# VH-VL binders against Alsin (ALS2), part 5

Target 1, 196 residues: Alsin (ALS2), of Homo sapiens (Human) (q96q42r690to885)
Amino acid sequence: GYIASLHELATTERRFYSKLSDIKSQILRPLLSLENLGTTTTVQLLQEVASRFSKLCYLIGQHGASLSSFLHGVKEARSLVILKHSSLFLDSYTEYCTSITNFLVMGGFQLLAKPAIDFLNKNQELLQDLSEVNDENTQLMEILNTLFFLPIRRLHNYAKVLLKLATCFEVASPEYQKLQDSSSCYECLALHLGRK

## First folded at step 1 (VH-VL)

Design d13 (framework fv_diridavumab)
Fold by ESMFold2-Fast, scan of step 1:
Structure d13 (fold): chain C 196 residues (1-196), chain A 118 residues (1-118), chain B 111 residues (1-111)
Amino acid sequence: as target 1 above (196 residues)
Amino acid sequence: EVQLVESGAEVKKPGSSVKVSCKASGGTFSRYAISWVRQAPGQGPEWMGGIIPIFGTTKYAPKFQGRVTITADDFAGTVYMELSSLRSEDTAMYYCARGHYSYGMDVWGKGTTVTVSS
Amino acid sequence: QSVLTQPPSVSAAPGQKVTISCSGSSSNIGNNYVSWYQQLPGTAPKLLIYDNNKRPSGIPDRFSGSKSGTSATLGITGLQTGDEANYYCGTWDSSLSAWYVFGGGTKLTVL
């Protein structure tokens, strides 16, 4: 049902927010607090990634809170929160993905100075857990790529949930068409932003 | 395009505290560290500490450890520097400046005069 | 007083070249990027050079920087009267809890 699918969206959004908050507090914040991270260009690109990541994390947290309020009795006649925030979400995801792509194209985490690389290696087990990489033979750079591309994978999840929500409406309804169009939009964005 | 605007001049008595603000206007505040640098009359600049507003992470110069506190309101685009247990030798111009910890400070406020006198 | 040593003064005639040195140790200049700042009387310092040898937008190519081992140098060619100022080097010191250090400063006089 409709309400069940919204509960799934709210639950997975809260879990996703928690994971991004952990990445921000345990990895990005300590990493960027290190001296001698690399050249000015590398540091500026990484700071841009962190800024866009933090903004995206904030918006995801707000979205999760809004979904919970909607489901638990703060109800008025509303469009779906994910649809209401779609332009803000699309822009924020695009900005984040552009920043991480620029960082990686310029050499990414491999160009960081030794203290930063040492920090990441010391925390490799945590990075592996946060990225949900189960193969313990996976290399650090692959773990980091998986971790920082989690937002793109979340776009696929949004597309799938929107399709589930669409099935709750008549095929000829404006609601059905709107949800289908939005789902296609998130899926196309995920495919576009996933290209290296 | 980014401009740093500091709060007004302060006159304080020895033993008191002073809190100076630095507000960013016109762009990319959160992506850079904000440092506090002071300059006593006729002397060179002296780095006091800095903060990365995104994370609230701070670093302080050894000379000021225990006396200086730097905080940020990243949403408001404002950084604060509080210096406690003031002495006459704390009389100086206090600047905020934008830059990363690993590179130079490219945007500077105009400075806030702090006078400590009995 | 300062961790980084600069000559207190240098002088040259208009149109000439001048070089200002900045000497440190392995924990600062030897391990980190060096910046240079120009300060005209009554103004805040202005960034002149960063990452050892790069110029911000708007800084003319008459200003150059270099670093070798634990020492850095600022070069100014085609000296103009408007270049009279105090010049400071700056870098991170990685000892203990890292902190930013400025040189003692060099007063440039164009005679």
Scores: ipSAE 0.000, ipTM 0.469, lowest interface PAE 15.1, mean pLDDT 82

Design d14 (from d13 with heavy chain G99R H100G Y101S S102Y G104P M105F V107Y; framework fv_diridavumab)
Fold by ESMFold2-Fast, scan of step 1:
Structure d14 (fold): chain C 196 residues (1-196), chain A 118 residues (1-118), chain B 111 residues (1-111)
Amino acid sequence: as target 1 above (196 residues)
Amino acid sequence: EVQLVESGAEVKKPGSSVKVSCKASGGTFSRYAISWVRQAPGQGPEWMGGIIPIFGTTKYAPKFQGRVTITADDFAGTVYMELSSLRSEDTAMYYCARRGSYYPFDYWGKGTTVTVSS
Amino acid sequence: QSVLTQPPSVSAAPGQKVTISCSGSSSNIGNNYVSWYQQLPGTAPKLLIYDNNKRPSGIPDRFSGSKSGTSATLGITGLQTGDEANYYCGTWDSSLSAWYVFGGGTKLTVL
């Protein structure tokens, strides 16, 4: 049903927000607070990643709050940012995914100074838990790639939930068309941004 | 092009407080630490403290701990510095400066003058 | 207040070379990267050298830096009248509450 699918969207959005907040507070903040992180282009790209990540985290938190308000009868479905194709919301996902891709293409975490690598190795189990990687033989760099591409996986989740919501309406209805179009948009973004 | 612009000059009485702002434009503001550095007439620069806007993390020089507060509005691209219990020796040029990684201060504002007079 | 010691002044003629020293301790220069800043009269300081010996884009190669133990040096070759300015070293101090420290400054006069 409609309400059940909205509860799924709201619950998974809050869970995702919590995970991004943990990554920001326990990994990115301590990492970038190291005074000997280096001056390479790679470090500057990582700072860009952190900036885009923080903005995305904030907007996901706002979206989760919006969904909660809707479920308690405060807003209509059309007011949800995900359904409005908000430029700010979609641009933040795009900018983040572009920044992490650029960082990783230029060598990523492997090119950071030794203190940064030591920090990441010390926190490897936390990184593995946050990334939901279950194979204990997975190397640090693969764990980091999985972790920082979670937002792209979330775009696929949005597309799936929006498609479930669409099935609650008549195929000829404006509501069905809007939800189907939104689903296709998020799936398209996920496919394009997920390509290395 | 990155620009840092401080608020206008201030004239304050001893015992009052002053709040100055630094607006960043032309680049990704939140990825860099922003610091406040002051310079009294005829003296060298003195680091007061800084903030990393995306985290809200602050660090203050021991001399200013308890008297200085640095805050950021990351969305507006603005950093604030409030200095309380002003004394005549607080008369100085106040600069905001950006720190990117190991570049301790790669971009500086033009500075704003704070004069403390009775 | 400065915990890094610089000579208060240095003078030389156009085309000559000068070296400006900066002395600290193990908790600052000894354990951290050193930067150098140029301040022309009436202007904000400008970054000349970072990471002990690296130049930002746009800084000519006649400016150089080095570090040995608890001391750092700024070298300027081929002096020009436009180099007349105050020069400051700077680094982090790694004692219990890390903070940034500047040298007392050196006034370069180009005669």
Scores: ipSAE 0.000, ipTM 0.436, lowest interface PAE 19.1, mean pLDDT 81

Design d15 (framework fv_diridavumab)
Fold by ESMFold2-Fast, scan of step 1:
Structure d15 (fold): chain C 196 residues (1-196), chain A 120 residues (1-120), chain B 111 residues (1-111)
Amino acid sequence: as target 1 above (196 residues)
Amino acid sequence: EVQLVESGAEVKKPGSSVKVSCKASGGTFSRYAISWVRQAPGQGPEWMGGIIPIFGTTKYAPKFQGRVTITADDFAGTVYMELSSLRSEDTAMYYCARGPYSSGYYFDYWGKGTTVTVSS
Amino acid sequence: QSVLTQPPSVSAAPGQKVTISCSGSSSNIGNNYVSWYQQLPGTAPKLLIYDNNKRPSGIPDRFSGSKSGTSATLGITGLQTGDEANYYCGTWDSSLSAWYVFGGGTKLTVL
């Protein structure tokens, strides 16, 4: 029960980190290395997105490593609350979501110059795989939107996993109370940022 | 200042049901577990059950399982406890009590109590 | 019969020290945090001690708690007439059908 749920959280966090690392290394970094991306405004907004994305990716990697270390050191995890509310972690999610929303509102990927669009079309199969879009008729822009909103989807996953972990404890326990508080925080943030 | 305001005293006949309410005043009760604790005359407190209002998740003491139902109305900021198939031994003071999410196994705020008398 | 055992009564004079015991088992006190509650006549219980030995804001340091094995104790020093009340220990019971349990209570009389 509880240990199995923690292993599930650690496994999915590692997979999510791997996916974000692939997006960063195979899509964002090569894209931003092109000589003609678009207007100065479009380039600045995309650079802000990439900066916030990289910071978030790093923190997710650290979190996955922390979970793995905990699981190696503890025979029973009833006294530890995993994925506590953290202003640094939540601020990084908020900053990233704000940056991608601002980029998309100002025209987003559609405003990129031809070399950038050509690069994205050349890598469309990879983009579909990374975004888990199974419909081959899905347009490039929809694939990109799905891909860059994965972090918001992950916040919902955190809330659900924390709630699942909480059910392994008694309602009046400190562990139950802290896990429920953390779940509520992530759920509220995901809903708020998804509407933003 | 956080207050838990309970509904008024009840006089019920054996076999009927009673529903007591607990409204949070001044506080953010959605971050807390709310429990119901009763105390019969001359006896100590007895935990009946609790709820996490924002999730609707409940836990009941075995003695009351099947007879007690705890519910929450998040919009109204109110928690309810309904006890069915009333008997004379259910005559007691009924308290709602708050347990904070960030703390231990304890109740930091209590309602004033609702007297429920079961009499023919 | 309460799962947690307390002496039914204790008495002491003003200015004296009194200790109230609470005895349980490994499934409750032995494995979980203990709280203490004060109940003055005609009032709801009031939290006095939580997490074995911590005081809420507003509770004077003459009230103290401790836990050892499957037993807990509440200590009250410098007794005042206003301390005359019933005192209850409480904790979570982690047995198969987990629930919160209270002690049977101790009536403190200040002579």
Scores: ipSAE 0.000, ipTM 0.439, lowest interface PAE 13.5, mean pLDDT 81

Design d16 (framework fv_diridavumab)
Fold by ESMFold2-Fast, scan of step 1:
Structure d16 (fold): chain C 196 residues (1-196), chain A 121 residues (1-121), chain B 111 residues (1-111)
Amino acid sequence: as target 1 above (196 residues)
Amino acid sequence: EVQLVESGAEVKKPGSSVKVSCKASGGTFSRYAISWVRQAPGQGPEWMGGIIPIFGTTKYAPKFQGRVTITADDFAGTVYMELSSLRSEDTAMYYCAKSRYYYDSSGFDYWGKGTTVTVSS
Amino acid sequence: QSVLTQPPSVSAAPGQKVTISCSGSSSNIGNNYVSWYQQLPGTAPKLLIYDNNKRPSGIPDRFSGSKSGTSATLGITGLQTGDEANYYCGTWDSSLSAWYVFGGGTKLTVL
């Protein structure tokens, strides 16, 4: 039902925010605090990734809080932040995914200096837990790729929950159309970014 | 690092309105939900309402619904609270306060120093 | 009375321990995280405990929190003269008019 789908959106958004916050505080911040990280270009690209990641993390946190407020009152589906401010979400996810893709194309984590590689190897178990990779024989670089592309999975989840919300309205209604259109936009963005 | 700076003391007549500002310094403004909490002399704190600046989403306590308006100016890094139809009972210290995470998950970890609002003739 | 009920005062000697209770209902404490605040005269409230039992950076481990059902408790061990203050619990109320509620406050006197 409608309320159940809204609760799913709110609950999964808050859980995703907690995960991003953990990645930021336990991986990205300590990693960038290390001395002698490597070449200037690689370090600059990683700093750009961290900047875009932080911005996305903030957006998701505020969205989770906004959804909690929405659930405590009766609101129209059209008032959902993910519909009303969709351009902000699309832009933030695009900027982040572009930054991580640019970093990885230019050699990524493998081109970081020894202190950074040592840090990542020391924290491999944490990285595996955060990425939700169940195979303990998975290589470090594959774990990192899975972890830093989690936002693409979230775009797919948005599309899915918006489609569930749409089924709560008549097919001919403006609400159904808006939810369907929004779902398609998030799914199309996920597909586009996943090709990079 | 987080600092909230409130506007100066106000003296207002009954029936007027007051608008208090709260400026977040550093990179704090758009990172957090900001609430307004007042405390009358000899009384405990009372939550009035709050705003999520990036979305403009507001919530108001039932007691203040219709009298309080909370707004945010993202460019200026400032949150405002306007209270209308002032009475002597509105004489209090007014605080802005930052939510630690979300409105529903934790408390207020940083507070402004407070702004005194006195309502008298 | 306040939505959240606290004893108006508690007292103990330096070095002793004290507990301050906060009682609510299923729509507030029963459903939501509880925070505790310390207020010294002339100052803004200071967060002591968040998420029922967690301490912010800089808060000594003498301060602890717990929650059971619709009640929460703040514990203070090794009492010091500087702990003399007003203490408030706070939480969200999950009703349709969702809002933050503070307890009525407890004045701690260190004898």
Scores: ipSAE 0.021, ipTM 0.571, lowest interface PAE 6.7, mean pLDDT 85

Design e01 (framework fv_enfortumab)
Fold by ESMFold2-Fast, scan of step 1:
Structure e01 (fold): chain C 196 residues (1-196), chain A 120 residues (1-120), chain B 107 residues (1-107)
Amino acid sequence: as target 1 above (196 residues)
Amino acid sequence: EVQLVESGGGLVQPGGSLRLSCAASGFTFSDYYMNWVRQAPGKGLEWVSYISSSGSTIYYADSVKGRFTISRDNAKNSLSLQMNSLRDEDTAVYYCARDYYDSSGYFDYWGQGTTVTVSS
Amino acid sequence: DIQMTQSPSSVSASVGDRVTITCRASQGISSWLAWYQQKPGKAPKFLIYAASSLQSGVPSRFSGSGSGTDFTLTISSLQPEDFATYYCQQANSFPLTFGGGTKVEIK
């Protein structure tokens, strides 16, 4: 059902928001507060990543809150914000993915100075937990890549949930068409951003 | 399309009062922090006041504290600025501005502005 | 309060020129800096945030750089529509404060 699929979207959005909030508070903010992080260029790129990550986190939190409000029958709730605010949502994802890609292309986390690398190694268990990497032999850089590309994986999840929502409507309906188009949009964006 | 439309400006004598309003449309108003920013004729931008999405957190510039009151009505998608004890130096164009994300302090959309003139 | 000092106050330039304007904060503000463009009689337009991030729809000839206290806005090849006043703004702490503005005018 429609309501069941919306509950799934709301639940997974809340969990995703919590995970991004933990990454922001326990990893990004402490990391950026360290002295001697690296070269000026590397630090600037990382700060840009953190800024766009914060924006994306905020929008995901708003989306989750809007879904929950709709499901609990609160007036003025903005349901289906993924569809309704698709350009704002898609732009924030694109901006974030561009920033992390630019950071990684310029050498990324490997170019950070010793204090930053030491911090990341001290928190490797937390990083593995947050990234859901189960292989204890996974290298720090692979864990970090998995972690900071979680938003791209989330785009695939949006596409799948939108397809489930579409099945609740007649194939010839405008609603079915809009949900199918939105799903395709999120899948295309995920594939495009994931290749870079 | 995001729109912010200010109203309530006008000519007022020193010591007088005015109430400015900002009508928001094209976005979920209740999700955004809102600001008032002013600009005196031929001068630069000056931040005036900040209000959280719920209305519970409010900040004022020292120059207006105790004289101006910011408020919002999320059901009506409106922002207000009650201006009391107006002075010559309050003469400016007043802009309604939306905070970009969280409490970022960045202003991604601005209204067209409403002119307040405090004179004789 | 954090004071934002912007320089120059004005610059005369021709289409195709590289224009650089600077902004200095009296205290460290990390990358909590935005740039705005204002044309005569119009509201400011959001241009750059987090010191170097271009807002969607802003031409790639605009770029921002810097962190801490020293920041720069660069227009790599000035276009006719770029003649305007540019403002920096710190978002690190309240009260929020703007630079005095830099007027980019036709030579």
Scores: ipSAE 0.000, ipTM 0.428, lowest interface PAE 19.6, mean pLDDT 84

Design e02 (from e01 with heavy chain D99E Y100D S103F S104W G105S Y106G; framework fv_enfortumab)
Fold by ESMFold2-Fast, scan of step 1:
Structure e02 (fold): chain C 196 residues (1-196), chain A 120 residues (1-120), chain B 107 residues (1-107)
Amino acid sequence: as target 1 above (196 residues)
Amino acid sequence: EVQLVESGGGLVQPGGSLRLSCAASGFTFSDYYMNWVRQAPGKGLEWVSYISSSGSTIYYADSVKGRFTISRDNAKNSLSLQMNSLRDEDTAVYYCAREDYDFWSGFDYWGQGTTVTVSS
Amino acid sequence: DIQMTQSPSSVSASVGDRVTITCRASQGISSWLAWYQQKPGKAPKFLIYAASSLQSGVPSRFSGSGSGTDFTLTISSLQPEDFATYYCQQANSFPLTFGGGTKVEIK
């Protein structure tokens, strides 16, 4: 049902926010605080990634809080948060995914100076846990790629939940059409931004 | 062109009743969520009531709950607000407002307003 | 109810000035915030939706920013036609609520 699907969206959004928050606080902020992180170009690209990641994390956190308010708040929320933020969310995801793709195309994490690589190796257990990589033999760079492309995976999850929500409305209703359209937009964006 | 035209305002004594109407044209009225917003003389904007596109979901500001009734007739492209047990504090210009279709985040078109004066 | 607090209540500025208006929500509203412009004797005009998205036909000198509880509307270079009262409105939950308004007067 409708409420069960909203609880699923809220629960998974809070978990995703916690994960992105941990990446930001325990990996990105300490990494960018290091001396001699890399060349000026590499540092600028990574700072752009971190900036877009932070904005996306903030929006996801607020979305999770709004869903929780809707489900457990005193007052009735007027409509689904993801529909109201369709343009803002799509733009933020696009900006982030573009920044990480540009960083990786230009050499990515492999171009970081030794102190940065040493920091990442020191935190490899955390990186594996956050990326949900189960293979102990997975190389650091593959773990990092998996980790920083998690937002694309989340776009597919949004599309799936929106389709479930749509089935709770009459096919002829504006609500059904909006949910179907939003699902298609998130799915198309995920496919467009996905790494080939 | 999108148009919203309010009517039905006037002078009424405390405890009296008025019915406001909003005539919509230039768009598919049945696809849109509609609202009433009011503004007392020299004061700010105050949201009054909401009705969904089908008419099945309705909300009211606490100040008018139990006294005002919002309704719509999609076949006639009209929105109504029945105001009962009127008080001095209900004196305001009343606007019919259409909610934006895509984001449900604000009111993209407003009528010219109709003036309601509640005075003894 | 979610209280929306605007500051300042009024501001006098010269043509060409940068004007910033602040809106604060008593609880988190994500980005469900709209900004409106109202000229004397007229209905409000839709300026910005989803906190930062500019409505079609609105001049680019207008911009919105913020999320959660703190929001700003900026007019980068004030023009004579910008004399008006500006309102923020939260669309997060019922009842919908407006800020108290900020009156912008050109010196």
Scores: ipSAE 0.000, ipTM 0.460, lowest interface PAE 14.1, mean pLDDT 83

Design e03 (framework fv_enfortumab)
Fold by ESMFold2-Fast, scan of step 1:
Structure e03 (fold): chain C 196 residues (1-196), chain A 118 residues (1-118), chain B 107 residues (1-107)
Amino acid sequence: as target 1 above (196 residues)
Amino acid sequence: EVQLVESGGGLVQPGGSLRLSCAASGFTFSDYYMNWVRQAPGKGLEWVSYISSSGSTIYYADSVKGRFTISRDNAKNSLSLQMNSLRDEDTAVYYCARDLWEDAFDIWGQGTTVTVSS
Amino acid sequence: DIQMTQSPSSVSASVGDRVTITCRASQGISSWLAWYQQKPGKAPKFLIYAASSLQSGVPSRFSGSGSGTDFTLTISSLQPEDFATYYCQQANSFPLTFGGGTKVEIK
């Protein structure tokens, strides 16, 4: 049902927010704080990634809190931001993906490998856990790339949940059409951004 | 400390063009969506245009669509509005406004006056 | 487009009065509504977001309520500095739209 699907969205959004918060606090901030990292163009691009990542994390946290508030009967329930303010999520995701793409095109984590190797090796288990990589043969750079593309994978999750919400309405209803259109939009965005 | 300052307004004949600028200071301009809002003499507020923090998403009011172009330069902390094919009805004070995550406009400039008249 | 109808267009009031102004959306906007105050010759000032959340620094005599299509802004005890025009704005979807404004005038 509709409420059950909203509970699923709220639960997965809170879990995703928690994961992004962990990436920010345990990987991204410490990485940028390394005394030997330097101030190259690559580091400046990573600082831009960190800024966009923090903004995206904030929005996801606000969305999760809004959904939880609604489901627990708190006074002012908010609408589904991913449906009613899709431009907010689309733009924030696009800005994040642009920043990570610019960073990767200009050498990405590979150019930081030497100054960051001790940090990365020390945190290898955490990196694998956060990225959900189970293959022990996956290289650290590939794990990092997977980690910072998790937001794009989340777009697929939004599309699936929106489609599930749509099935709670009659096919001829405006609600069904809007949810289906939003689902298709997030799926198309995920495919487009995933190719970059 | 947080400030928006508009410039570029003036008197122009119908069919003419003007370029408005908005200079931002005291905050990280590249982190915020921006809007242009106008107000005709003695009238209410009318939303004109929106631009996302990266510049990738842009929206216009139907009354200006095809004539106005919003843009931003994050390196220079500036927002612009290129106004072409100006009409008498475009006469207004134009405000630059910072968007608080699409919830509200929390910071406004002082406005710049555009008068379209012969 | 979502039309925002604001009423009354003007209200005459005395210092100490309770003033209530109403904003109605042509379709549901949840709680995505902001309120602004504009004094003559000045830029608008942000007062309230999400229908009822008072911005830091705004006096507690201001309050907002409502959800869906019907919203109100209340000034519990009007002060001399409150004589101004008030605008509501929906933040639900583009194009963004404002109400026509309510002028609070000295009686």
Scores: ipSAE 0.005, ipTM 0.440, lowest interface PAE 14.4, mean pLDDT 82

Design e04 (framework fv_enfortumab)
Fold by ESMFold2-Fast, scan of step 1:
Structure e04 (fold): chain C 196 residues (1-196), chain A 123 residues (1-123), chain B 107 residues (1-107)
Amino acid sequence: as target 1 above (196 residues)
Amino acid sequence: EVQLVESGGGLVQPGGSLRLSCAASGFTFSDYYMNWVRQAPGKGLEWVSYISSSGSTIYYADSVKGRFTISRDNAKNSLSLQMNSLRDEDTAVYYCARDEYDFWSGYYGMDVWGQGTTVTVSS
Amino acid sequence: DIQMTQSPSSVSASVGDRVTITCRASQGISSWLAWYQQKPGKAPKFLIYAASSLQSGVPSRFSGSGSGTDFTLTISSLQPEDFATYYCQQANSFPLTFGGGTKVEIK
């Protein structure tokens, strides 16, 4: 029940944080360190994506640490933003999704200079692994799209785990209601931000 | 800063209706569950109604069920209580109160209250 | 419904006295209990959550204890500004219910 579902949330949050950290350190940071990335507009949009991605990664790491601390008897309640409908966490998700959508709509990775495209092609195997794309026929651009929309998919996972946590409480309890409302909020945000 | 301001109270005859409003400012209203709590002259606090942050879940005290309707408009940062078929025993100061909750810490309570609006049901 | 019984209904005490207020739930509510302070003519103020945790800004002379069905609010050294009525409230299940209140009068 309850503890098992909470361990599931903590475990998957730690794994997700690790994945985002890998994307940041092995893909975004090296990519943005290249000179002559593309046009000024393309570079600015990608830098905005990286900035929002880094902020989101930090918050997810804080949440994972808070869950781990709680499960080991050390509470850091202020870091459990998912259950408080924290504007900071929800706004960070919205800002990130807006930034990646704007970048992709304006041409995205396809408009990067040749050295950047070459870098991405050389790391295609890593990109496929990180995005969990199993189809070897998938184009580089689709792999990148899948990878950078992983945070939106994670919102669906939050909603599912929160619903599971809710079933551990009486329907008339405040706990049940808070978890149900949080789940609905994350699911609605995921559906809204998942549109191209 | 963080404030709740009630309005709409007044004198009404038994069987009449009133609509109470609560204006929220200084915080993200849509993130919070809200309560209406009343207090009759010289008496204690009595919980009246609860509404979830989205408005999808609503609870009422048995004494008002079927007569009162709680609602919210998150775009306008407002909470409402429509009171129909008013009775003498509904005479009270009505408070709106923000429901602060931190599930993991066990924190649950009404941390911000309005000043109250007076409803008097009398012939 | 969970009935909350609060005692005493009133108490008179001198500055510096220890004041104890008791709250009993008709069924187990774990630690889902809050305490409020209401001064004459004003809205209630949130004091304590989870039976024993002080809300930010509440003086350390206030403390809460208990779990299950029996709860206590203690003011270790009563001050003039503590003249008020105190209410317990269960947060375990709907409908939410308050105790009848305890009026603390300072002599």
Scores: ipSAE 0.000, ipTM 0.456, lowest interface PAE 14.6, mean pLDDT 83

